# Miniprotein binders against q6w4x9r395to579, part 175

Target 1, 185 residues: q6w4x9r395to579
Amino acid sequence: GHCSLEGGSFVTTFDARPYRFHGTCTYILLQSPQLPEDGALMAVYDKSGVSHSETSLVAVVYLSRQDKIVISQDEVVTNNGEAKWLPYKTRNITVFRQTSTHLQMATSFGLELVVQLRPIFQAYVTVGPQFRGQTRGLCGNFNGDTTDDFTTSMGIAEGTASLFVDSWRAGNCPAALERETDPCS
Short names: E, the ipSAE of ESMFold2; O, the ipSAE of OpenDDE; V2, 0.75 times the mean of E and O plus 0.25 times the DockQ between their complexes.

## First folded at step 14 (miniprotein)

Design qv19
Fold by ESMFold2-Fast, scan of step 14:
Structure qv19 (fold): chain B 185 residues (1-185), chain A 90 residues (1-90)
Amino acid sequence: as target 1 above (185 residues)
Amino acid sequence: SELEEIAKTILEAVKDLVEAVKENDYEAILEAIERLFEAGIEAYEAGFYEVARAVTEVIKAIWEGDEEKIKEAVKELVEEMREAMRRAKE
């Protein structure tokens, strides 16, 4: 199944339901028992553009008991807070430059992530068939039925995106943006 | 009709998107993609799921930058829209 984060604030779920949201935080993009070591894929959004309601993807995070891999729009890749040169390999994960504008995170457990760095920061998530019906988060539940794609973190199917998105906030915002330097500081 | 307005928006956005890609105008690409995505969401909420899927495929092809995939995705989007309009008039 494929899930995409495009155009700053647009999402298409694994069951191909498109939606847009307005929020600035770290959100759970994908959780599944198929991910080893309590793994989760997360997306970091911040405000962009003229309107306060406009948001854009600024980083993608893969978090497990062993790893916290952050890929940010400034083309920095870190693991557990330490910057890494590409290609970067762990036991089950390899991050490498696929093209001059794209990075790929390949895994041994059926998850693939492609990040477009330029001209706009975007992410594409691919999961193998073992994930079918076993995903939760912003990418939906991957069960072939789009009517329950907005299933909240509490297990309730919503008709609108707003409550769905808010339920998947990770609570801590925004690790990637902590690298910003205040120009007046 | 609602579908006719959605179809008009999609066709105008696709035309603008293709021209912006040809001119390598990133601001115009982003503006056209935003309009196209919004029309795709409207198509989905109106029950035209295949049109919404085809919109997503066009946007994906644009970012991949493959001219043959873009042509194929646009052709499929036009065909899905024609089918949706045909069925809506029955």
Scores: ipSAE 0.217, ipTM 0.627, lowest interface PAE 4.6, mean pLDDT 78

Design qv2 (at its last look DockQ between E and O 0.63; V2 from the best seeds 0.00; counts 0 for: SAP 71.523 > 70)
Fold by ESMFold2, look of step 15:
Structure qv2 (fold): chain B 185 residues (1-185), chain A 90 residues (1-90)
Amino acid sequence: as target 1 above (185 residues)
Amino acid sequence: SELEEIAKTILEAVKDLVEAVKENDYEAILEALERLFEAAIEAYEAGFYEVARAVTEVIKAIWEGDEEKIKEAVKELVEEMREAMRRAKE
């Protein structure tokens, strides 16, 4: 299955549903029991200067009980807050420079992440067939049916991308604070 | 028809992309790719799911920079648009 994060805020799910959103938060891109140690892949979006998008991808984070690997648009790779030289290996994860413009995170558990650093920061997620029907998040549920890919964190199929994406926010972020304080007052 | 308008948008975005790449105009490249992806969303919303998928594969192939994959993705897009237009006339 393939999921892509392209341009400033475009997403294509594992079931090939394209959508767009605008948000400034960290979002759950992929959760699955197939990811060891309660792993999750997350996407960080921030305000963008690109003329055709208000927000753009600035980092991808793989988080588990053992690791917090951050690949950011400044080309710095960290694990648990510490900068790492590439190639960087753990028992199950290898992060390396695929080309002068691309980094790759390869894993033993069927997740592959390719990050394009230049000219624009983009990400491509590939998961093996064992993930079918066992994913949640912005990349959808990988069940072969695009009509329910907008399933929220509460398990409700939603009709709009914005409501779906909002449900997958992780942790504190400016959009949540802005809603609590009513940005119009 | 709605499909014909979507196809025009796709072809115009591809043309603009080719011109932007030839001119090495980064902002124009981003603008053309955005229009192409928006057309994929429009195709999906109109029920042309295979056209939408084919457009997203062209976009991915362009970013990968693999000339053979780009040619294959464009060929598949043309086939999907022709098939969708054939079904629409029936």
Scores: ipSAE 0.629, ipTM 0.837, lowest interface PAE 1.3, mean pLDDT 84
Fold by OpenDDE base, look of step 15:
Structure qv2 (fold): chain B 185 residues (1-185), chain A 90 residues (1-90)
Amino acid sequence: as target 1 above (185 residues)
Amino acid sequence: SELEEIAKTILEAVKDLVEAVKENDYEAILEALERLFEAAIEAYEAGFYEVARAVTEVIKAIWEGDEEKIKEAVKELVEEMREAMRRAKE
């Protein structure tokens, strides 16, 4: 399964459902029992302009009981708040520079993350087949049915991206917007 | 038709995005990407799921910067659009 965070506000789920949102919070991208140590992949969004529609991805976070790995748009990689040199290796995670503009987080448990640093901070999540039907978060449920991708953290199917996205907030943040764009921007 | 309009938008946006990336024009990249992705969403909402999927693959290929992958992804996208148009006439 492949999930993409592109253009600062666009998401493509594992089931290939495209949607957009504008939020300034940390969101759960991927949660699954297949991730060890209660692992979860999260995305941090922040305001990038003056309008509500000017938001962008600023960091990706892998959080478990043992690690809090943050890959930020300024190319800083931290674990549990401490800056790490690349390549950085933990027990089952390796973060390294793939190219001049790409970082990669490789794992031993079927999760791969590629982060594009320039020109736009973007993220690409890949999970193995063992994750089918066992994922939750903004990346969807990876069950081959796009129509139920907007399932909230409470197991409720939503019709709009904003409500879906809000349900996966990992903090107290403002409500997400879906399509409130400035035609002049 | 709706699909024809979406197809037109997609192809124009792809062209613009490729050019914007080549020129390293950040604003143009964002604008073209937005148009392209919105078209993908519209395609999806209209029930053209494979078209939407193919668009996202084109976007990915563009970011990878592999010309051959881009060509292949665009080819697939065109095929999906043609197939969708064919089905719509049946």
Scores: ipSAE 0.790, ipTM 0.901, lowest interface PAE 0.5, mean pLDDT 94
Fold by ESMFold2-Fast, scan of step 14:
Structure qv2 (fold): chain B 185 residues (1-185), chain A 90 residues (1-90)
Amino acid sequence: as target 1 above (185 residues)
Amino acid sequence: SELEEIAKTILEAVKDLVEAVKENDYEAILEALERLFEAAIEAYEAGFYEVARAVTEVIKAIWEGDEEKIKEAVKELVEEMREAMRRAKE
């Protein structure tokens, strides 16, 4: 299955559902029991300078019990906060420059990430068939049914992308303050 | 017709994208691609899932910069739009 993060703020899920969002936080893209050592793929979004896009992807993170690999729009690759020269290899993961404008993270466990660095920072996620029906996060549940691709972190199917995206927030990002002057239900 | 409005938006965005690519105008390319992606979302929400998928494949092919893949993706998009129009008239 393929999931894409393009144009700064656009996502196409593993089941081919397109949506956009305007968040500025770290979000869980992909969690699965198929990822070793409690692994997860995450995306970092921040304010964008691109015309017609309020937010854009600025980094992709692979986090497990052993590794925190960060690939950022400034072309720096770190693991556990330490900058790495490419190609960078661990037991199960290799990060290397695929072309002058693309980095690739190849794994032994059926996950592949390709990051476009220029002219705009984008990410493409490929997972093997063993992930079918066993994924959760912004890339959807990969079950062949797009009607439940907005399944939140609590397992509830939502009708809007904004509630779906907000449920997958992670990291130290402040929640929008709820105005006390706004009417409540 | 909702489908006719979506098709018109797609055609106008594709025309603008072709012009922007010829001019090597990255800001104009980004604007046209954003309009295409918004059209894909509208197509999906209207129930035209194959049209939405085909539009996203065109966008991906543009980013890859592969002329043959772009040609194939555009051809598929035209076929899916024709099929959706045909189905709507039944």
Scores: ipSAE 0.631, ipTM 0.850, lowest interface PAE 1.2, mean pLDDT 81
ESMFold2 (binder alone), look of step 15: mean pLDDT 76; pTM 0.659

Design qv20
Fold by ESMFold2-Fast, scan of step 14:
Structure qv20 (fold): chain B 185 residues (1-185), chain A 90 residues (1-90)
Amino acid sequence: as target 1 above (185 residues)
Amino acid sequence: SELEEIAKTILEAVKDLVEAVKENDYEAILEAIERLFEAAIEAYEAGFYEVARAVVEVIKAIWEGDEEKIKEAVKELVEEMREAMRRAKE
């Protein structure tokens, strides 16, 4: 299945439903038991321009128990807060420059991410058939059933994108994309 | 009909996109692509799923910049619009 984040504010789900939203938060794109180590793919949206007042994708994050890989519009790739030179490889993930304007994150577990850096920052998510009916988040539930295209984080099917999108906020929209550390006792 | 209005919006957006590309007008390109996405959303909400999908594929091909892929995607969009209009008459 394919999911895309394009044109700054548009999303096309795995079931091929297009929608638009405006937001300045981190959103869960994809959660699935098929992702190892409680993995999740997330998208960071921020204001794209003061005169336009639109929001746009500024970073994509893959978060698991072991890794926090951030790919930002500034062409910086970090893992667990540390900048990495490309190609960057972990046990199951490789991030590399596919073309002068595209980065790719390839995985061993059926998830592929391609990020367009220029002229506008965009993301394309591909998942294997094992993810069918086992995804949740902004990319939809990948079940081929349009009656629940906008299923919120609470399991409620909504008729509009706004409530659906708001339900998939990853947190309180912290200012930094860096990993947060809980205060010690 | 709603389909005729959607088709008109798609045609005008494609026409404006071609002109914007010829003029190297980045703002006009973004505006035309935004209108295409909005037309895709409208088509999907109206039940014209294959038309919506074909519009999104055209947008994707444009961002990839592959001229042959753009031609193929536009051809597919035209065929899906013809099929939707044929089905609407039956």
Scores: ipSAE 0.387, ipTM 0.735, lowest interface PAE 2.7, mean pLDDT 78

Design qv21
Fold by ESMFold2-Fast, scan of step 14:
Structure qv21 (fold): chain B 185 residues (1-185), chain A 90 residues (1-90)
Amino acid sequence: as target 1 above (185 residues)
Amino acid sequence: SELEEIAKTILEAVKDLVEAVKENDYEAILEAIERLFEAAIEAYEAGFYEVARAVAEVIKAIWEGDEEKIKEAVKELVEEMREAMRRAKE
């Protein structure tokens, strides 16, 4: 199954449903019991400042109990906060430069990530057949039925992208300041 | 009629995106891909799922930069659009 994050703010799910969203947060892209050590793939979006995009992808994160691998648009790769030289290899994951404009994260557990650095920062997620019906997040549930691709973090199928996307926020958001606003001010 | 307008928008945006990528024109790339993706979303919401899928394959081929793959993906897109239009007529 293939999922893509393209342009500044466009997503195509594993079941091939395209949608657009607007947001400046970290979002859960993929969670699955097929990912070892409580692994999850996340996408970081921020304001783009360009004429045709309000927000854009700025980093992709793979997080597990052992690793926090960040691949950013400035072509820096870190693990657990420390910059790494490519190729970078762990027990089950290798990050390397596939072409002059693409980085690849290959894994032993059926997940592959390709990041396009230029001319536009974009991400492509490939998962093996063992992930079918076993995924959650912005990339959808990979069950062959696009009518429930907008299944929220609470398990509710929505008809629109906005509630779906908001439900997959990872909590690394400026919205915390809004929650602290004094209503008597 | 609606499908014909969506198909025109898709094909025009594909041509614009191919040209923008060849010229490495960042703003033109963003404009073309936004227009292409919006048209693909419109096709999907109208029930033309295979057209939207074929558009995704064309975009992938354009990023790979292989002219033969682009031509093959565009051919498949045109075939899916033709089939969608055929089914939509009386």
Scores: ipSAE 0.389, ipTM 0.722, lowest interface PAE 2.5, mean pLDDT 78

Design qv22
Fold by ESMFold2-Fast, scan of step 14:
Structure qv22 (fold): chain B 185 residues (1-185), chain A 90 residues (1-90)
Amino acid sequence: as target 1 above (185 residues)
Amino acid sequence: SELEEIAKTILEAVKDLVEAVKENDYEAILEAIERLFEAAIEAYEAGFYEVARAVSEVIKAIWEGDEEKIKEAVKELVEEMREAMRRAKE
């Protein structure tokens, strides 16, 4: 199945349901028991450095017990905080430059990520058939039925994208951090 | 009809997007993509799933910058629109 993050704030799920999402946080794109070592794919959304209030995808993260691979819009790839020169290979993951404007992360476990770096940062996620009905997150549940693609982290199918997206927030968010440090918020 | 309004929006947004990409006009690209995706969401909500999928393929082809792929994706989008309109009349 294919999932895409395009145009800054638009997502198409594995079951081909399009939606718009807004936010400046880290979100879980894909969790699955098919990912080794408690792996998860995440997307970071933040304000553009060149736009007053525009929000867009700024990084994609693959996190597991062994790896934290970050591919960011500044064209740097890190693993566990260390910058890596491409091609970068681990036992099960290879990150390489597919074209002058695209990076690819290929895996041995049926997940593929292609990141467009220019002119706008975008991500494309491909998963093999073993993931069918076994995914959760912003990319949906990959069960062939789009009516439950907005299944929240608590397992509730929502009719709108807003509650769905908010349920998949992960990590430290600028808004959440600001509210936490303000005792009157 | 609802589908005719959606189709008009999609076709105008595609034309604007192609122009914006050729001019490397970032703001115009984002505006056209927003209009195109909103129309795709409306198409999806109305039950025109293949039209929504074809819109996503057009956007992908535009980012790849391959004129032949863009022409093929736009042709497929027009064909999906025609098929959806034919089915809606049945």
Scores: ipSAE 0.331, ipTM 0.663, lowest interface PAE 3.0, mean pLDDT 77

Design qv23
Fold by ESMFold2-Fast, scan of step 14:
Structure qv23 (fold): chain B 185 residues (1-185), chain A 90 residues (1-90)
Amino acid sequence: as target 1 above (185 residues)
Amino acid sequence: SELEEIAKTILEAVKDLVEAVKENDYEAILEAIERLFEAAIEAYEAGFYEVARAVIEVIKAIWEGDEEKIKEAVKELVEEMREAMRRAKE
């Protein structure tokens, strides 16, 4: 399945449902029992450089019991708050430069993330077939039925994106991205 | 009709996008892509799923920067819009 975060504030779910997102917080993009050590993929949105009413993706975070990997629009990769040189390898995750404008996070557990750095910061999530019907978050539930793609964190299928998106907010919304904060606290 | 309005918006946005790409106008490219995404959402909510899908594929082709892929994606989008209009007329 493929999920994409494009054009600053647009999302296409694993079941190919497009929607627009508005907000300036950290949001749960993907949770699944298929992710090891309570892993979750999260997306950080902040206001654009020009308009208070526009929001854009500024970082993607992979969080588990052992790792907090942050890939930000300024091309900095950190794990547990420490800057890392690429290629960066852990037991199950490798982050490397795929092209001059793209970074890739490859995993051993069926999750792949490609981040476009320029000309606009965007993210592409690929999951293997073992994730079918076992995902939750902004990327939807990957069950082949788009009518319930807006399933909230409480398990309720909504007809509109706004309640769906708000249900997936994580932690306290940071005042600025440069101020590191725990998205689940 | 709803479909006619969506199709008009898509065609106008594609035309603007092609011109913006030719002129290497980044701001105009982003504006056209935003209009295409909004049109894809409207098409999806109206039940025109294949049209919405085809619009998203055009946007993906733009980011790849391959002129031939862009032409192919636009051709597929036009075909999906024609099919949707055919179905709407029974």
Scores: ipSAE 0.294, ipTM 0.688, lowest interface PAE 3.9, mean pLDDT 78

Design qv24
Fold by ESMFold2-Fast, scan of step 14:
Structure qv24 (fold): chain B 185 residues (1-185), chain A 90 residues (1-90)
Amino acid sequence: as target 1 above (185 residues)
Amino acid sequence: SELEEIAKTILEAVKDLVEAVKENDYEAILEAIERLFEAAIEAYEAGFYEVARAVTEVLKAIWEGDEEKIKEAVKELVEEMREAMRRAKE
């Protein structure tokens, strides 16, 4: 299945449901029992300077018990805080330059990430058939049913994207990037 | 009809996006993507799931920059739009 993060603020789930993303935090993009060592894919969003998008994707993170691989819009790849030269290999993961404008993270466990660096920073997630019905996060549950694509971290199907997105916030949100617009209401 | 306006918006946005990518025009790319996704979301909310799926395939082809793949994906998108419009008249 395919999930995409495009145009800085748009997401298309594994079941092809498109929605707009308004958050400025780190969010869980994909969790699954199929990912080894409690692995998870996460997306980092920050405020955008572009008039048509209030937020933009700035980095994608793969986190497990062994690795914290960060691929950022400034074309830097780090693992556990240390910058890495490409191609970079771990036990089951290889990060390499696929083209002059694309980086790829290939894995042995059925997950592939392609990051477009230019002209705009975008991410594409591909998962093998073993992930069907076994995913959770912003990319949806990959069960072929679009009516429950907004399933929150508590397992509840929401009718709107806002509660769905907020439920997938990771624990490290920069306070300076959060908006407070109604302090007296 | 509403679906015909959505279809027209999607096809115009696809055309604009293809040109903006060729020109490497950052602002034009983001404007075209916004129009395309807003129309795709409208199609999805109206129950036209296959139209939204076909838009995803068109975007994939545009990012690859392969003119033949773009033409093939647009053809499939048009076919899904025609089928959706046919079913809406039943």
Scores: ipSAE 0.500, ipTM 0.758, lowest interface PAE 1.5, mean pLDDT 80

Design qv25
Fold by ESMFold2-Fast, scan of step 14:
Structure qv25 (fold): chain B 185 residues (1-185), chain A 90 residues (1-90)
Amino acid sequence: as target 1 above (185 residues)
Amino acid sequence: SELEEIAKTILEAVKDLVEAVKENDYEAILEAIERLFEAAIEAYEAGFYEVARAVTEVMKAIWEGDEEKIKEAVKELVEEMREAMRRAKE
């Protein structure tokens, strides 16, 4: 299954549903029991410098109990806050330069990430068939049914992208806190 | 007519994009790509899933900057749009 993050805030789910959102936070793209050590793939969005897009992808993060691999739009790769020269290898993950404009993160557990650095920072997520029906997050549930691709973190199917996206915010970023002012008060 | 409006928007955006690429106009390229993504979302919500998928493939080819892939993806997009129109139910 393929999921893509393109052109600012455009996402195409594993079940091929395209949608757009506006937000400047870290979002959970993919969680699955198939990812080792409580692994999760996340996307960081910030304000865009381009007039045609309000927000843009600025980094992709793979987080597990052992690793925090960050690939940023300025071509910096870090793990647990330390900058890494490519190719960078861990036990189950290799990050390397695929072309002059693309980085690839290959894994032993059926997840593959390709990051386009130029001319526009974008990400492409590929998962093996073992992930079918076993995913959650912005990339959808990969169950072959597009009517429930907007399933929130609480397990509720929403009709709009905005409520779906907001439910997958990670951490206590300013945008998440702003939207939750009533519940937090 | 809804499908015809979506198709007209997609074709116009593709044409604008091809022209922007030839002129190496970065801002015009981004504007056309955003219009294509918005049209893909509209096509998908209207039930034309293969058209939406084909638009996504065109945009992917453009991000790669491969002229031959772009031409192939545009050809496939046009064919999917023609097929969707042919099979559309009122």
Scores: ipSAE 0.401, ipTM 0.690, lowest interface PAE 2.2, mean pLDDT 75

Design qv26
Fold by ESMFold2-Fast, scan of step 14:
Structure qv26 (fold): chain B 185 residues (1-185), chain A 90 residues (1-90)
Amino acid sequence: as target 1 above (185 residues)
Amino acid sequence: SELEEIAKTILEAVKDLVEAVKENDYEAILEAIERLFEAAIEAYEAGFYEVARAVTEVVKAIWEGDEEKIKEAVKELVEEMREAMRRAKE
């Protein structure tokens, strides 16, 4: 199954449902019992410096009990806070430069991540068939039914992308289920 | 005809993206991607359910710069749009 993060604010889920959101937090892309050591893939979004996009992807994070691998738009790769030169290898994960503009994180457990660094920072997630019906997060539940792809972290199917995305916040961000309406806006 | 207009917008955005990438025009690339994926969302909601995945494959091929892969991905995108239009009329 394939999930993509493109153009700063667009996501296509494993079940091929496209949506857009605007956010400035760390979000859970993928959680699954198929990921070892309580692993999760996460995306960091921040305000865009470009007028065409309100927010943009700035880093992708793979977090487990053993590793915190961060791949940033500045082309820096760290694990557990330490900068790594590529190719970087662990027991189950290899991060390497696939092309002059793309980095790849290959794993032994059926997850593959490709990040495009230039001209736009984007991410592509591939998972093996063992992940079918066993994923949670922004990439959807991979069950072949797009009507429940907006399933929140509490297990509720939402009708809007914004409520769905907000439920998957993972970073140190002010939390609010509703945003204040500014009457002077 | 609404579905046909969406399909035309998608193909025009693909063409614009190819040209923007060839010219290495960062702002034109962002504009073309935004227009392309907004149209893909419209296509999905209108019944072109597989079009968004096909769009993603076209974009990947454009980033790789392989003309044959781009042609193959565009052909698949056109076929997905035709199939969705057929189903929408049933």
Scores: ipSAE 0.483, ipTM 0.767, lowest interface PAE 1.9, mean pLDDT 79

Design qv27
Fold by ESMFold2-Fast, scan of step 14:
Structure qv27 (fold): chain B 185 residues (1-185), chain A 90 residues (1-90)
Amino acid sequence: as target 1 above (185 residues)
Amino acid sequence: SELEEIAKTILEAVKDLVEAVKENDYEAIIEAIERLFEAAIEAYEAGFYEVARAVTEVIKAIWEGDEEKIKEAVKELVEEMREAMRRAKE
């Protein structure tokens, strides 16, 4: 299944539902029992300078008990707060430059992330068939059923994207200081 | 009809996108793609799921920069729009 975060604030779920939202926080993109050591993929959004987009993706985070891998729009990759040279490899994860404008995070557990750095920061998530019906977060539940396209963190199907997205907020919102340390700010 | 309005929006956005790509105008490319995303959302909300999917595939192909994939995605989009219009008239 494929999920995409594109054009600043657009999302296409694993079940191919497109939606848009406006938010300036960290959101749970993907949680699944198929991810080892309580792993989760998260997306960080902040206010955008791009025309017609109020907010845009600024970083993607993979968090587990052992790792906190952050891939930022400024092309910096960190793990547990330390900058890493590419290619960067852990036991189950390798981050490398796929092309001059794309980074890839490959894993041994059926998750693949491709990040487009330029001309606009975007992310593409691929999961293997073992994830079917076992995903939660902004990318949807991957069950092929449009009846529950917007299932919140409480397990309730909502009719609007805004209620769905708000339920997946991780509570960690970008501070002014983080924008000041961004190479583009 | 709602579908005809969505199709018109898609065709206008595709035309603008082709012109922007030809001019290598990144600002115009981003604006056209955002309009395509909005059209995909409208198509999905209106129940035209295959049209919405086809629009998102065109956007994906454009960002990948693969000319053959772009041609195939656009062809598929036209076919899905034609099929949706046919079914809407029944």
Scores: ipSAE 0.366, ipTM 0.725, lowest interface PAE 2.8, mean pLDDT 79

Design qv28
Fold by ESMFold2-Fast, scan of step 14:
Structure qv28 (fold): chain B 185 residues (1-185), chain A 90 residues (1-90)
Amino acid sequence: as target 1 above (185 residues)
Amino acid sequence: SELEEIAKTILEAVKDLVEAVKENDYEAIFEAIERLFEAAIEAYEAGFYEVARAVTEVIKAIWEGDEEKIKEAVKELVEEMREAMRRAKE
């Protein structure tokens, strides 16, 4: 299945649902029991330097019990806070320059990440068939059923992107869910 | 008609995108892609799932820079739009 983060703030899920959001936080992009050592992909969004977007992707993070690999729009790759020269290899993960404008993170466990660095920072996630119906996060649940495309971290299918996206925030940062509701307008 | 307005937006954006690619006008490419994404979201929310999918496929092909893939994705988009327009009249 394929999931994409494009154009600063646009996402297409594994089940091909497009949506847009405006947030400045780290979000869970992909969690799955198929990822070893409690692994997860995360996406970092900040205020945009891109012409027509309010927020944009600024980094992608792969986090597990052993590794915290960060690929930044600044073309810096770190693991556990230390800058790494490419190609960078661990037991199950290799990060390398695929083209002058693209980095690839290849894994032994059915996950592939391609990051476009220029002219706009974008990410493309590919997962093998073993992930079908076993993914959670901004990329959706990969089950082929559009009725639950916006399943929140609490397991509730929402009709809109805003509650869905906010439920996948990682850490404590200002986001749509922390905004005042309109209880006393 | 919502579909007619979406289709006009898509067709104009695709036309602008093709011209921008030929001219290597980077800013115009980005602007056309943003308009296509918004149209894909509107198409999906209106229940035109195959149109939305075809639009996202065009965008992916543009970023890959493969002329043959771009031509194929645009052909599929035009066909899906024609089918959606036909079905909307029934």
Scores: ipSAE 0.426, ipTM 0.753, lowest interface PAE 2.4, mean pLDDT 78

